VHH binders against Probable 3',5'-cyclic phosphodiesterase pde-3 (pde-3). Designs and how they scored, part 10

Target 1, 352 residues: Probable 3',5'-cyclic phosphodiesterase pde-3 (pde-3), of Caenorhabditis elegans (q8i0p7r281to632)
Amino acid sequence: RYDTRELDTDPDLAETAVWSFPIFQMSRKHPQTILSRLTYNIFQQAELFRIFKVSPIKFFNFFHALEKGYWEIPYHNRIHAADVLHGCYYLSAHPVRSTFLTPKTPDSVLTPPHPHHQHSSIMSQLSTLELMALFTAAAMHDYDHPGRTNAFLVQVEDKKAILYNDRSVLENHHAAESWKLLNKPENHFIENLDPAEMKRFRYLVLEYILATDLKQHFEIIMTFTERLTEIDVQVETDRLLIGKLLIKMADINSPTKPYGLHRQWTDRICEEFYEQGDDERRRGLPITPYMDRGDAQVAKLQDSFIAHVVSPLATAMNECGLLPILPGLDTSELIINMEHNHRKWKEQIELE
Below, E stands for the ipSAE of ESMFold2; O stands for the ipSAE of OpenDDE; V2 stands for 0.75 times the mean of E and O plus 0.25 times the DockQ between their complexes.

## First folded at step 2 (VHH; framework vhh_rezetamig_d1)

Design a1 (from r10 with Q111D H112Y; at its last look DockQ between E and O 0.87; V2 from the best seeds 0.00; counts 0 for: pae E 4.1 > 2)
Fold by ESMFold2-Fast, scan of step 4:
Structure a1 (fold): chain B 352 residues (1-352), chain A 123 residues (1-123)
Amino acid sequence: as target 1 above (352 residues)
Amino acid sequence: QLQLQESGPGLVKPSETLSLTCTVSGGSIRSSDYYWGWIRQPPGKGLEWIGHIYYSGSTYYNPSLENRVTISVDTSKNQFSLKLSSVTAADTAVYYCAREYIDSTGWPEFDYRGQGTLVTVSS
């Protein structure tokens, strides 16, 4: 369905190297294929087609079908999936200053290494199978999202909440349904993995998607910070933990973007929340905080979200050197943007 | 085929409120990709952005006009409206409604615009 020559030469995809990737401009140009196009580009850059002998036909069958299964809702749509995928790619591909990623120098016992010149990317420390699983999980992570929260689905006794016993309801649904889609013979782009790789890939994809459940947010951060002095990238469970941080940071990245991108994501999530509040009102249920269209509190919502969700993760990653720092900057542009956006929302609260 | 059409009084007295409505046809105002805005052109001057609204009801205004401007949206009628209070002769302009988007910094841009309606402020 896609001409791969067109995708290999697409000038718009060159911007994947920057954090401020113009996702909305790209989605306006390619409204039906933004996720598939971006996934193809990232797989090509990571050499995943060659390494795992991925059939381009089965690849596009799967990602096209996956993309079509995202709803046309304000926030949790294919554009969000593509944005999270880009975030995972950006954060893994750029050099970071973390000391536990710096290789040992076996021949230099008398001369200390030069850590500031020995920057490594997270991508160089993860296996290619782990990278394929991370990017695939990012594309899958909100598949078939209904535009309602886990709490809402539990409260109304939705079929999914019953099926998953009120635990990580949406995340289990996203993982299960996207995996069923992948298992169709025409979509099975992982068919050339050996049995051990297949089992590991399934495990990694599931772990990454489940890590996006915000109920697990602080436990994952605490597990990471408690292990920081013992982190060993040769250990599979420590690499898994790093991958979970990447997809979590990518999933909640909006406040770490330039204001115009952050504002667009904010307007989209607020409308989706208002649609839930409208549904709650129709059902005679109390309206969830921040979801009442008649009592908009956008600045307070964003202040709370940044202070209690985004900042704890971004700060933890920044303090251990896992966020990229661009030449000429004293800290990560993610932190600079987050602090700028947070200040703007706090100022708006004070004026209201 | 998307079309925007302005409507409202062409004459407004000084100190009163200018009120315009934009009717959108050939497409839905309930679009996550776009904002719905107002732009004006005073005689002999360039285009001046007034403000825009997201279909959720979230509004963004030109700081120079913010204290006088209210933009509202009615998704059921596929319309959005402008109210500009305390008008003076300086508010005489051709007023356009537009479908807008924003760049990464937040600056407004547009892809569709109405034909424009002349509003004269005169006693």
Scores: ipSAE 0.637, ipTM 0.871, lowest interface PAE 1.9, mean pLDDT 90
Fold by OpenDDE, look of step 2:
Structure a1 (fold): chain B 352 residues (1-352), chain A 123 residues (1-123)
Amino acid sequence: as target 1 above (352 residues)
Amino acid sequence: QLQLQESGPGLVKPSETLSLTCTVSGGSIRSSDYYWGWIRQPPGKGLEWIGHIYYSGSTYYNPSLENRVTISVDTSKNQFSLKLSSVTAADTAVYYCAREYIDSTGWPEFDYRGQGTLVTVSS
């Protein structure tokens, strides 16, 4: 079913090191296996197959089953999951300038930061188990997404909303159902973990998926900002917090992508929103803002989203030196793209 | 197999509006993966991208034509249309409708297109 030799020589997968990863091109070539292929590549790069003695058979069984469980909807599909996974990999693998990623040697407290601070990657500071959990969580985080918001599910008293008591309904659903899938014997690629590792792995995966709930967005940013001076990568809770920031940034990364990618994601998410608006209309419910197909306000939606959701997180991470900066640049590509894209939407608003 | 076919008048008077329709068969316009675009080729000139539409109704136009171009989509009929207002002799061209995708550089590419229809602007 999978040829690992082919995967190892796939030119598209060789581009995982760039932020402008051609996710849609890859999807067109591999519409049914984009997530499993990308996950394989990332696991190989991080040597997770070797370290945890992961069965390739069970690995592909799980991730192929996982990607098949994503709906064929405009936005919250397997392409989005792959994009979030790529984001987590990129953000973790590239060197960053963050000062708290350098191990505080007791003697270094007195030495002024030498200008030549060797940039380290977040990946180098996380355990291999934490990395495996992060990447797995990224792939899982929107599993079986119905293309409707938590608010909608609560409003219509969906069975999932009832089951999870109207709290992080989708995130709980994604986590629970994907984990059930993982626990099937043929999919259980984590079978060689010891009991303690297994427990920790599950804990981390759940924490990362639940962190993608936008209701927690500002609280997580606040927690990070408040702890910024005390952040220690030797502390497990701080590593978890950093991992949460990565998956959150990856999950909302569209405005930080080049415009060509950003516009495609924008069109996709708007269509999905319009579909919800249509359902709301059919049910006699008030149509959620920006979800009325007959009153499209795409530029305003994106302006608001960038200004109030994406920018606060990106800025917080950037100020702390957690965003990669390519050689020759003074600013992170993510910030450059975000500012450019935001400007374009503002210009559009002025024309309307 | 996906097929696209242009239809509309082959002759338009100056200052009038050029109107064309593209009928798509063998596949649905309701695709999240593609855009539906118009391209033209004036005599002796290269291909010029006019614009495209997403099936949700989002449009993108060539800036050089933006003020004169309107593209619309009818998902129920599996059709999309082009209107070009205030035409001049410079708008004489073979017009093509196409299924488009955006490449990694942000440029529109197409994998299917119609046979094209000549539209002449003449008094």
Scores: ipSAE 0.879, ipTM 0.946, lowest interface PAE 0.5, mean pLDDT 95
Fold by ESMFold2, look of step 2:
Structure a1 (fold): chain B 352 residues (1-352), chain A 123 residues (1-123)
Amino acid sequence: as target 1 above (352 residues)
Amino acid sequence: QLQLQESGPGLVKPSETLSLTCTVSGGSIRSSDYYWGWIRQPPGKGLEWIGHIYYSGSTYYNPSLENRVTISVDTSKNQFSLKLSSVTAADTAVYYCAREYIDSTGWPEFDYRGQGTLVTVSS
């Protein structure tokens, strides 16, 4: 098994505080254990083992079983799960300048942090139960993903689509199957939660996983922007909404990463899309846009994804100060990277 | 263990196209974790990265060479290839194929490399 002393002193795991965490390097070094190693490190840093009396044995049983249940497919694999978990940690752990996280006053609405305020992290504003639920949900969120879209599963009348009546098919599947895995006695690392904590934990985990269904993307952003001046971190539903923003941003983070990481994720998602397109061709179905291996449209796909999906979320979070800003920068490195990567894709379109 | 072997003509005339193939054995070219690249070393000089390809067909080239380079992959034969057009004497080098990964800044690194093949450009 793991030697926790080695995990506690692993210099690669010290990089969890960096947005450009070398997820692919870590995965090559630990191809079967990247998720459990990262989850352990994050739970230790958030003191979740101590606070909730988590059994290390059951913890590793669960997270190892969880990462083994991710398929060996190009994108929706255990590396992606670990990457989303890292994103949730990074975005929650660093001080942010949001007015949500400072004392509310009549003259401070949407005002940048005053020089006399200490910057708070989102992590410091969420309960420890909410943090454990967020990090656990991130690890679980794509469990047993087959590398096909909801629309494909509905079209081919897959058993999962039938079971969930065409509604959030994959997201319901991830939540249900990962929860069943967690509830096995040997995996039940949350055994010491009291009944109220257990109900709350399950509710939060389900809400976070279901929030990753992109059909809810703009509704979640709209709900947040409409509540902007009324957000209060002492209100449970407002903390839940902030947590949903974190897991969503982490789930679609690739365009906000340095170009090297972004291009690797792009190559991976494109190949997984082409595998679906090949399957559609074999079945005599129309090939889904962007999924035809014989007609690659990578730059157009990425331009559209950034412009219509990633940028609306990232910009909304940045404008209210929810994204960390490194010392010496005027804005979040996420925005800087996204604009850089978006320009590169638009330039490729112009050359075609 | 994974083995990479370069093959192709060792002599190429100026203005013609240099063409090399790398055969991968002991592992599959269909790997989501890696890129398949070409590197060269001109006589008495350091290594120069030429470019690489993902098994889906996505290519990335050294900007100084990109107008002359084509890298392709044939997953059914577990091979990838290099074509370098309009060669001159400056293209004389030992050519290596490699399995690569990239760091977060986009710089390629390799963990396996072929033994290399000398390609001489002369009239």
Scores: ipSAE 0.372, ipTM 0.763, lowest interface PAE 4.1, mean pLDDT 89
ESMFold2 (binder alone), look of step 2: mean pLDDT 84; pTM 0.849

Design a2 (from r10 with I102Y; at its last look DockQ between E and O 0.01; V2 from the best seeds 0.00; counts 0 for: pae E 14.0 > 2, off the site)
Fold by ESMFold2, look of step 2:
Parts: sequence; C-alpha cells; structure tokens
Structure a2 (fold): chain B 352 residues (1-352), chain A 123 residues (1-123)
Amino acid sequence: as target 1 above (352 residues)
Amino acid sequence: QLQLQESGPGLVKPSETLSLTCTVSGGSIRSSDYYWGWIRQPPGKGLEWIGHIYYSGSTYYNPSLENRVTISVDTSKNQFSLKLSSVTAADTAVYYCAREYYDSTGWPEFQHRGQGTLVTVSS
C-alpha cells in the first residue's frame, strides 16, 4: 500500500534532477519500494497519470510486482532498475545544447539564429507516449535477471537459453516476462490507451529494452552518427533513436558517476561475477575470466569496460550536445567523472 | 553458422615468437558489434584472457602480457592474428580465438570460439 501524499512530499525525491542522486541512501530508507516510488515521482512530473488516465491502483500493483521480481543479488536488482530509470529521467529532463533538437523551419531564414536561445530538453521533443514507454522500459529492462551471463546460461542449458535458442537470452527474457506481468488485469495501468496507442507503446517498450543488448551497441552509435546531419525530431524513428541512446547511456552509467557511487556499483558487479565463478567451480566448469574471487582483476575489467563500451557512447553523445552541461563547466559532468574514474583504474593497474 | 579456426605451429622454441591466425567463416570480421579475441588455458589452470581487436584496428591487451602481445586483423582475408614474443615454458597452453561482445555489465562473452590449439614451448 502506497500513500500518494507521502510520495508527493518526500524531499529525497525532489533530488531526481541531480546526476549524483543518492540511490543507495534512498534504497536504505525504502528497501522494498525504491523502484515504485521513483517511477511514481517521474510519472507525476511528466504528467503521465493525467494525460493517459492511469489508474494509481493498477500502476502501483504493476510497479510493485515488477520490483519484487528483481532478485536479491548484488548488482542486477531493483536498485539498478531504479538507477537506470533515474538516468533516463535526468538525461531527458535537462536542457541540452544539441542544435538538432530545435525543429528545422523554412521561416528561420527571416529570423537570425540565436545559439544560446536553443537550449531545450530531450523530454520536450519526445511525445508523452514515447516518454511513458521510455520510463516504463527502463524499469522493466533487467526484470527477473538471475545474476548470470548469457554465455553461462547457454553453457548450462538453462531453460531460458533453450527457449530463445541461445540468442539474446536475458534481454528477450526481461522483455517477455515484464510484458506478461503488465498484461495481468490487476497490473494493466495502460488500460486506457486506445488500440493504436497500445500497439505503439508495446513497440516502443520492446525497442528500448532490446536496445540494451550490447550486441546492438555499436550499430546504434553508428546509425546515430551517420544520421546526425539529417536528424529531424519531427520524425518518429529519429526520436526512437534518441530514446535508445538515453536508455543505453543510463544502463551503463556507473563509470560516469562520481567515484563513490561508481565504486559501489563496481563492488556489486564484481561480487555478482564472483558468485558466477563459484557456481562454475561447483559445476566443474572453467572459471570465466575476471570471475574468480581468489584472483581479483577489477581494475583491468573496468579499464576495458570504460575504454571499449562506455566511452564510445558517452563521447558520441557529448560531441553532438546531447549530454547536459552544468553551469560553470566546459563539458558534461558525465565525461568529467568518466575520465577521472578511468584514470584511477589505470593507476591501480600500474600498482599491480 | 559462424565458425572460428585457429592455425599455426604447435611447437615454439623459448625466446621466440608464438604466432597464430584465426580464420572466420560463416560471418564477417567487419562487424560493428564484436571484438575478436584470444584466450589461453595453461595446463591445469583456468582460462586467461590475452586481448582483443576491433576490426578497425583498435586493441586492448591483458596488462600482464601487453609488452609481449600484438593482435592484428586482415579484413580482406577475414582473419585476425596473435603474436606473443619472448615465450617461455609458462606460455605453454591451449590457445583459443573467440568472438566477444560485452553485456550491459561490461563483461565480455565468448560464446563463439574455436576448438583451440595446443602450443608447446620447448627446445
């Protein structure tokens, strides 16, 4: 049971506009409800309850059930889901400097351009249906994650690997199971969408969740880069592409957080990896590299992750002005934090 | 179906350079989604990641080996290669080539790899 008066006045939720949002402190205060509380706050700020006539009862039924379906494992838990949701909100809500977010108009020849006049948010350029799909997909995106990799699931012939024929096993699982949960009548908070809206909402949610599959990482980056000069926010597929960048950046955000937050996420993923390594040892399987708790190589793992995965995306978004830049800074704090954290890991490698 | 096959000498003298080639068939090495990597398993030990290459030439190596490792790619032959210099008996291992991708946690997956080739370092 949730009390909307308490949620509407919670001062901790007023800080959702800060990149260093204290997600772990929030989770300690609300250990069973961090995701549903954050989702409620964001839906209220985007006016999604009013616009789509969302039943608060069915809303809380769904998001609480979704939250309970995240396992009590070190990393891929409800706190991670809430963190990704916060990232999508933060990245969409702040004015950004990208020039393609302003609509191109033929009449602009008569009005001289005003570079500082063009700060608008990504949220203001997406439809409200697209926003609801993005935030819902963020909450869903790792639902029922078992704390094991796709390769492990394939190797041990897990039922999910058999069902999805070894292809994107986890990502398909997250999408399918969270959608089935949403479709239960008591959870169906989207019941008032008309048939066209429902079809579009499902399409968008699936596209956002599947975009978190790292197999699509560079294809999405390259597609965006190749289309950059032709991006038009009035085109639905271009808005979808921008939304994919948001959820992807939010999903891998940890190296772009201040070091303290980054370190806690790192400790959590390492422990989850070591749990897989322990399981591999018990089964008589070769221990996957970096997953042996007796041979910690965390700095090497983080250096590789930042250099080959996080930096290509963050840099692409920063160079076209899609990352918020705080007053007084020359670039996004995401880039500043990422470079700081990367240097710390490289220094640690040299000491080893 | 994607297939990877290691080739190269199975015996290398100490202090010389170990050289292996991986031939990729059933798919293109020019992929925006994947890295092409080398892994080894010394006798009685676990798997050790050596390094990988993106088809454009960008490389990252295991820091413990980086001064001795060169990984290269030849997209026209759909191949990538490993050179490990100044080998010793400690470099005796089964060597595998693999296609890698990183999941959302940043961990590389080695679902598609070759059968492996034993390389022995001895006189």
Scores: ipSAE 0.000, ipTM 0.209, lowest interface PAE 14.0, mean pLDDT 85
Fold by OpenDDE, look of step 2:
Structure a2 (fold): chain B 352 residues (1-352), chain A 123 residues (1-123)
Amino acid sequence: as target 1 above (352 residues)
Amino acid sequence: QLQLQESGPGLVKPSETLSLTCTVSGGSIRSSDYYWGWIRQPPGKGLEWIGHIYYSGSTYYNPSLENRVTISVDTSKNQFSLKLSSVTAADTAVYYCAREYYDSTGWPEFQHRGQGTLVTVSS
């Protein structure tokens, strides 16, 4: 079913090191296997197959089953999951300038920060188990998404909303159902973990998936900001917090992508929103803002989203040096793209 | 097999509005993966991208034509249309409708196109 030799030599997968990863081009070439192929590449790069003795057969069984469980809807599909996974990999693998990633040597407390601070990657500070959990969670985080918001599901008293008591309904659903899938014997690629590792792995995966709930967005940012001066990568809770920031940033990364990618994601998410608006209309419910197909306000939606959701997180991460800056640049590509894209939407608003 | 066919008048007077329709068969316009675009080729010149539309109704136009171009979509008829206002002799061209996708830079790539229709602007 999968040829690992082909995967190891795939030139498209070699581009995972760039933020402008051509996710839609890859999807066109591999419409049914984009997630499993990308996950394989990332696991190989992080040596997770070797370290945890992961069965390739069970690995592909799981991730192929996982990607098949994503719906053929405009936005929350396997392409999005792959994009989030790529984001997590990129943000973790590239060197960053964050000062708290430098191991505090007892003697360095008194030495002024030497200007030549060697940039380290977040990946180098996380355990291999934490990395595997992060990447797995990224792939899982929107599994079996129905293309409707938590608020909608609660409003219509969906069975999921009832099951999870109207709290993080989708995130709980994604986590629970994807884990059930993982627990099938043929999919159980974590079978060689010891009991303690398995327990920790599950804990981390759940924490990362649940962190993608936008209801927790500002709380997580605030927690990070408050602890910024005390963050220690030797502390497990701090590593978890950093991992949460990564998956959150990856999940809402569209405005930080080049304009061509950002526009495509924007069109897709708007269509999905319009579909919800149509359902709301059919049910005699008030149409959620920005979800009325007959009153499209795409520029305003994006302006608001960038200003109030994406920018606060990106700025917080950038200020503490967690965003990669490529050689020759003074600013992270993420910030450059976000500012450019936001400006374009503002200009559009002025014309309307 | 996906087929695109242009239809509309072959002659338009100066200052009038050029109107064309593209009928899509063998596939649905309701696809998240593609855009539906218009291209033209003036005599002796290269291809010029006019604009495209997403099936949700989102439009993107060539900045050089943006003020004169309107593209619309009718998903129920599996059609999309082009209107170009205030035409001049410079708008004489073979017009093509096409199924497009964006690359990472935002430039359209063409996968399928119609046979094209000549539109002449003349008094």
Scores: ipSAE 0.801, ipTM 0.910, lowest interface PAE 0.6, mean pLDDT 94
ESMFold2 (binder alone), look of step 2: mean pLDDT 84; pTM 0.860

Design a3 (from r10 with T105Y; at its last look DockQ between E and O 0.65; V2 from the best seeds 0.00; counts 0 for: pae E 13.3 > 2)
Fold by OpenDDE, look of step 2:
Parts: sequence; C-alpha cells; structure tokens
Structure a3 (fold): chain B 352 residues (1-352), chain A 123 residues (1-123)
Amino acid sequence: as target 1 above (352 residues)
Amino acid sequence: QLQLQESGPGLVKPSETLSLTCTVSGGSIRSSDYYWGWIRQPPGKGLEWIGHIYYSGSTYYNPSLENRVTISVDTSKNQFSLKLSSVTAADTAVYYCAREYIDSYGWPEFQHRGQGTLVTVSS
C-alpha cells in the first residue's frame, strides 16, 4: 500500500522545512494519504521509527485509518490535520533564540547572556517520547470533526455534548475516538513502549489535544507569561507547556502563512461556518455571528480573529524567542505574514 | 470529463455592461479545492486575469478591474457569471472561464478552461 522508498525520495516532502509548505498542492497529488505521508516523513526525520521500533505496517494502518476518519468538509479535514502536524514539526525543529532553551549551567546564572547565544531547537529540548506524542496529537486533534462548534453541539444537545458534559466536547471526542482507533491491534504502532512510556504517551497526547480548545487559549498564554522567568526545559511541566503552545499555534496558524495559503484556509473555514449557520437557521436557532451566508463579514471575522486570538499567542511566543527567525531576517516569518495578512483585511474593511 | 463553456453576447456597445456566463459540466462547482475564474486575452496582448469566485461566494478581483467587475456563482445551476461595467474598446478580447487553484502566494493556476468567446466592444 505504501512504498517507503517512494516516500523517502518524494521531493514534495522535502519541503517540510519551510513555513510556506504547499499543503494544498500536496493534497491535490495525494488526496487520500496526505496525512499519513507527512506523518511518515516527520517520524523519519525525528528518527522515531528507529528509537521506538515502530512497525511501519501498524504505523500506516493507524494513520491511514485516522485520515479516513476525517470528514470531507471544507476546513476540519485531513488537510487541516496535516497542516497542524507540519506546523508542530516546523516550530519544534527550527532553531530559536529563546534563552530558556539553553541549559542553565550552575555557573552561568551569574554570567550576562553572552551575545553568541547558540540557537537551539525546541525539538532538541524535548524527549523523543514527547515529540512522538506531539506529532501524534497533531494528527489526531480534529479526528471525526463534524464541522460544527462546541457551542452548537451544546445548544442542540448533541449526544457528544451530553457524553462529555458540555466541556471541551469536540476535543474530548477527538481524543477518545482516535485513541480507540490506536488501540486496535492492527493499528497499535506504540506496542513496543514499556508500560510507563505508554502511560506517559497517552497523558501527553491527551494534554496536547485538549489544549487546542480555544476556551483555554488565554489561560494557557497567561500561565506561560507568568512563568516566563522561571521556565526550565529540564522541568517536565514546562516542556508540556511549551508543547501546548506549539500545537495551539499550529492549530490557528493560517494568518501566519503566506497570503495564498491564508486566503484558502479563510475561504474554507467561512464555508464551514456558513454550513453551521444554515443548520442553525433550519433549526430556528439564532445564527452565530459571522456564520450567516447572507451577511458575509469575512474581513471583520479575520480582523477579530487575528487581533484577539492569533496575535496574542504569536506575540507572546515571539517575545520569548520561541518563533523561528530565518537567516537574513530580523523578524519571524510568522509575524511578517500575520501583519501583512491583517493589514489586507483592515484595508478590505475600509472599502466596505 | 470536466467541461467549461462560455456564453453571452459577442458584441457590446461602449459604456454598457458586458455579461458572460460559464456553464460547468462533468463536475460540481461545490468543491472546496477550486476557484472559478475569468480570464481574457485582448488582440495582440497576453492573458489577463480578471478575477475568481469561491463556491461560497467569496470573490477576488484584479485590482485594475475591481471597480468594474462582478463575479457571481449559482451553485444550483452549476454556473458562474461575469459582469464588466462601463466597457470601452480596451475591453475587446477573447474571454475564458476557468477552474483555478491558487499557489501558496495567491497566484492563480488554470487547470481547465473553456474554448473562449470573443467579445467586441463597438458602437
């Protein structure tokens, strides 16, 4: 089913090192296997197959089954999952300027930060198990998404909302169902983990998926900001917090992408929102703001989203030196793109 | 097989509105993967992108034409349309409708296009 030789020589997968990764072009070439192919490449790059003796057969069984479980809806589909996975990889693999990623040698507390801070990657500071959990969680985080918000599911008393007591309904659903899939014998690619590793792996995967709930967005940012001066990558809880920031940033990364990618994701998410609005209308419910197809306010939606959700997280990460800066640039590509895209939406609002 | 066909008047008077319709067959306009666009080629000139529409109704226009162009979509008829107002002789061209995808930077790529229809602006 999969030719690993072909995957290892795929020139498209070699582009995973760039933030402008052509995710839609990849999807057009591989409409049914984009997630499993990308996951394979990332696992290979991180040497996870070797380190954890991962069966390629079980690996592909799981991730192919996983990607098949994503619905053919405009936004929360396997392409989005692949994009989030790519984001997690990019943000973790590239060198960053963060000062807390340098091991505090007892003697270095007194020495002013030497200007030649060796740039280290977040990946180099996380354990291999943590990395595997992060990438797996990224692939799982929207599994079996129905294209409706938590608020909608709660409002209509959906069976999922009832099951999870109206709390992080979708995130709990994604985590639970994807894990059930992983536990099938033919999909159990983590079979060679010891019991302690398996327990830790599950814990991390759950924490990362649940962290994608936007209800926790500001709390997580606040926690990070409050701990900034005390963050120690030798502390497990701090590594977990950093991992949460990565998956969150990856999950909402669209405004930080080049305009063409951002535009496509914007059109897709708006269509999905309109579908919910249509459903709300049919049910005699108030239509959620920005979800009325007859009153499209795309520019206002994006302005608000960038200003109040994406920018706070991106800025917090940037100020702490967690965003990659390419050679020759003074600012992270993510910030440059976000500012550019936000400006375009503001200009659109002025014309309306 | 996907087919696109342009239809509309071949002659338009100056200051009037050019109106064209593209009928899509062999595939649905209700696709998340594509945009539906209009392109034109004036005599002796290169191709010019006019604009495109997403099936949800989101439109993007060439800035040089933005004030005069309206693109609409009718998903029920599997059609999308072009209106170009205040036409002049400079708007004489072969007009093509196309199914498009855009690259990472926003440039349209044409996967399929119609045969084209000549529209002449003359008094």
Scores: ipSAE 0.899, ipTM 0.957, lowest interface PAE 0.5, mean pLDDT 95
Fold by ESMFold2, look of step 2:
Structure a3 (fold): chain B 352 residues (1-352), chain A 123 residues (1-123)
Amino acid sequence: as target 1 above (352 residues)
Amino acid sequence: QLQLQESGPGLVKPSETLSLTCTVSGGSIRSSDYYWGWIRQPPGKGLEWIGHIYYSGSTYYNPSLENRVTISVDTSKNQFSLKLSSVTAADTAVYYCAREYIDSYGWPEFQHRGQGTLVTVSS
């Protein structure tokens, strides 16, 4: 039973403004409701209840049903969903140094006296509908995940792979099943959107969820870097592209966290991988690289993941000023943490 | 009810290897939500965290001990173990096995702890 007065005053939820948010400690306090509690806090901070006339009852019905539909598996569970939601909030809420978000001066000859104190957040440049779609998509993005990869599902001819013709199998599944859940009358917290808003909201949610398929990772980064010099936040497709960067960075955030948090997520994904490798062995299939519990290659997995997946995205975002930078630092703490964690894994490989 | 029970020799000679086993009953060691850890308390001193293991085999050790520590798990026996090599009198302590919260960052937050077993390093 949710009490909004208690949720509005919860001091643990006030820590959402820090990158190292203690997601596991929060989850221990509220193991069945971590996602719904965090989503409520974020919706309230963005004033989404007021703006869209959201029923709190239907809101909690939906997000609680959503979090119960995440499996009790090591990594792709409701804690991960909440962690990605927190990442989307953090990355959107803080001022960033990007020039395409900076307000222009009234006169061309006048220089602002303190240009750095005039920085905007990404949140201030997105519409409130786009924000609601981003945060909702983050909560939905891995719904009903079975702890197996797209490649595995395709190889074993899983019914989902057949249905989606081998293309973004899990991501399509997450989007379709979470949307069906939302459309139940008791869960339909977006009932007061007009038809144009509803069509736009659905489109955005689908685009954000599908962007989390790592097969699309480099295409999204390339599209952004090629467009960077012409990006205009008044253009809806450019705002969508920025939102895709946010949910992608949040989805793969672990190497950019302090090492303790990073290690805990690493242990969890490795166990989920090893469960797939065990399944592959039982089926007489070749065991997927990094998924053999009898041949642990954790440091090599993390070195490769950071170098080839996380760093290209994080560096691209940092170099154009889209990552928050704490006062007194020359670069984002995400970059600092990532470089520290990457060095530790590379040193571990060298010792082997 | 979950029970953790330490077992092993109570007396170990200097330079030898201290070896302890923790048997888990009333619950499964195969859990995505917990680490399985070892702590010790030397006479008259505070608790010292030794290290822990995730049931998949991933380990993390106290840096001050890591060159001498091996923690292992046997999920088929619902057990995990500690080996501490090259012991000296300074390793005399009560040793506890414990179930830890998964998000401990360098200070232990134990959900459940065994009764402890005294290991004396002498002669």
Scores: ipSAE 0.000, ipTM 0.378, lowest interface PAE 13.3, mean pLDDT 87
ESMFold2 (binder alone), look of step 2: mean pLDDT 85; pTM 0.873

## First folded at step 4 (VHH; framework vhh_rezetamig_d1)

Design s10 (from a1 with G57D)
Fold by ESMFold2-Fast, scan of step 4:
Structure s10 (fold): chain B 352 residues (1-352), chain A 123 residues (1-123)
Amino acid sequence: as target 1 above (352 residues)
Amino acid sequence: QLQLQESGPGLVKPSETLSLTCTVSGGSIRSSDYYWGWIRQPPGKGLEWIGHIYYSDSTYYNPSLENRVTISVDTSKNQFSLKLSSVTAADTAVYYCAREYIDSTGWPEFDYRGQGTLVTVSS
């Protein structure tokens, strides 16, 4: 726990407005508090403390306990949680060009003769409760991750796989355990929500965390694409769908970052995968593709991940105008970075 | 506290392979936050980055040297090593091992380094 005045004046937190936020530099400065510091800053910028009468004491109790519950493993640690939170904030806060973000108000009496070509942010179209749920879910989404995949946990009949019947095992675990942590009286920073707000907040948090399951990846993209012509930001289920795209994009954001950040995330996930492969070998199990430390295929893994997972989502969001485009750029920096990083990995395949 | 110490032959003949080892004490090479690298300083010149390794065995080399450089890590001994093949008089330098990190562009920086070891390339 620390002085809130220090956090309100921290110049390093001003970098949250930039996609290339120096998450690893911030983590080296604040290794024990990176997640709680960033969450505080984002809640402050979104006015959530004032709007929902959030107790700073209970807020810090919860988010400090939450980040302490992330393991000291290469990739799925508190830094990843903070990075996903930042991604959700950046993508929601910056103006985007999507035409369906124009508000559809039932109380409008006269239609203007000429369209307003104003860029709007996703944040301006989501309720403050939806924003608090999105940011909270981002911080929670990998809570207590053991550094192993869902498939591994199912194969070894881990207690969590048995509990959740082999379905979205980690995502259910993250949601359930982080919610239990929030429910402790000393952590219950949402205590001033009314009963309807509380019920909706829980629903939204759960839906957002479960959406990070990659088995749902293409179904969510398809649902979005099929609804694109009918999306109405005044409809709660359409705002939920947009929120799911935001947390999914934030969760797999690495290839859309400048190469140095993407490379650090790549080195971290590869080592975590190798630790699983080492565990599989000790157990006499087949080693999962790309997890054999003795047969490293990093460039092929990243080529496949970008082509088959990241690009489908990023391209779908870009085509409908949901990705921010900075002044002076022809397209989203996320797309520019993704294409640059993908080319670098393809060049490395020729050498491996 | 964290200490890095270079060791290896101080004299290498032209065309042979320069081989150095760095021993790390007071901290683990098995760290997700850092890379383990080699930097050199030829007489009268600035520092030149050679390359670094992540404890997963992932290696990154200076493009100017990549065809001659191999860096390896032995996490069980808390050591990492440099091999530079086909040496010439231009490879005469003080060689440092270092704990490194990278910025958003991918360029390396370091916070700890060894004392340095002079390697002379001569017949």
Scores: ipSAE 0.741, ipTM 0.901, lowest interface PAE 1.4, mean pLDDT 91

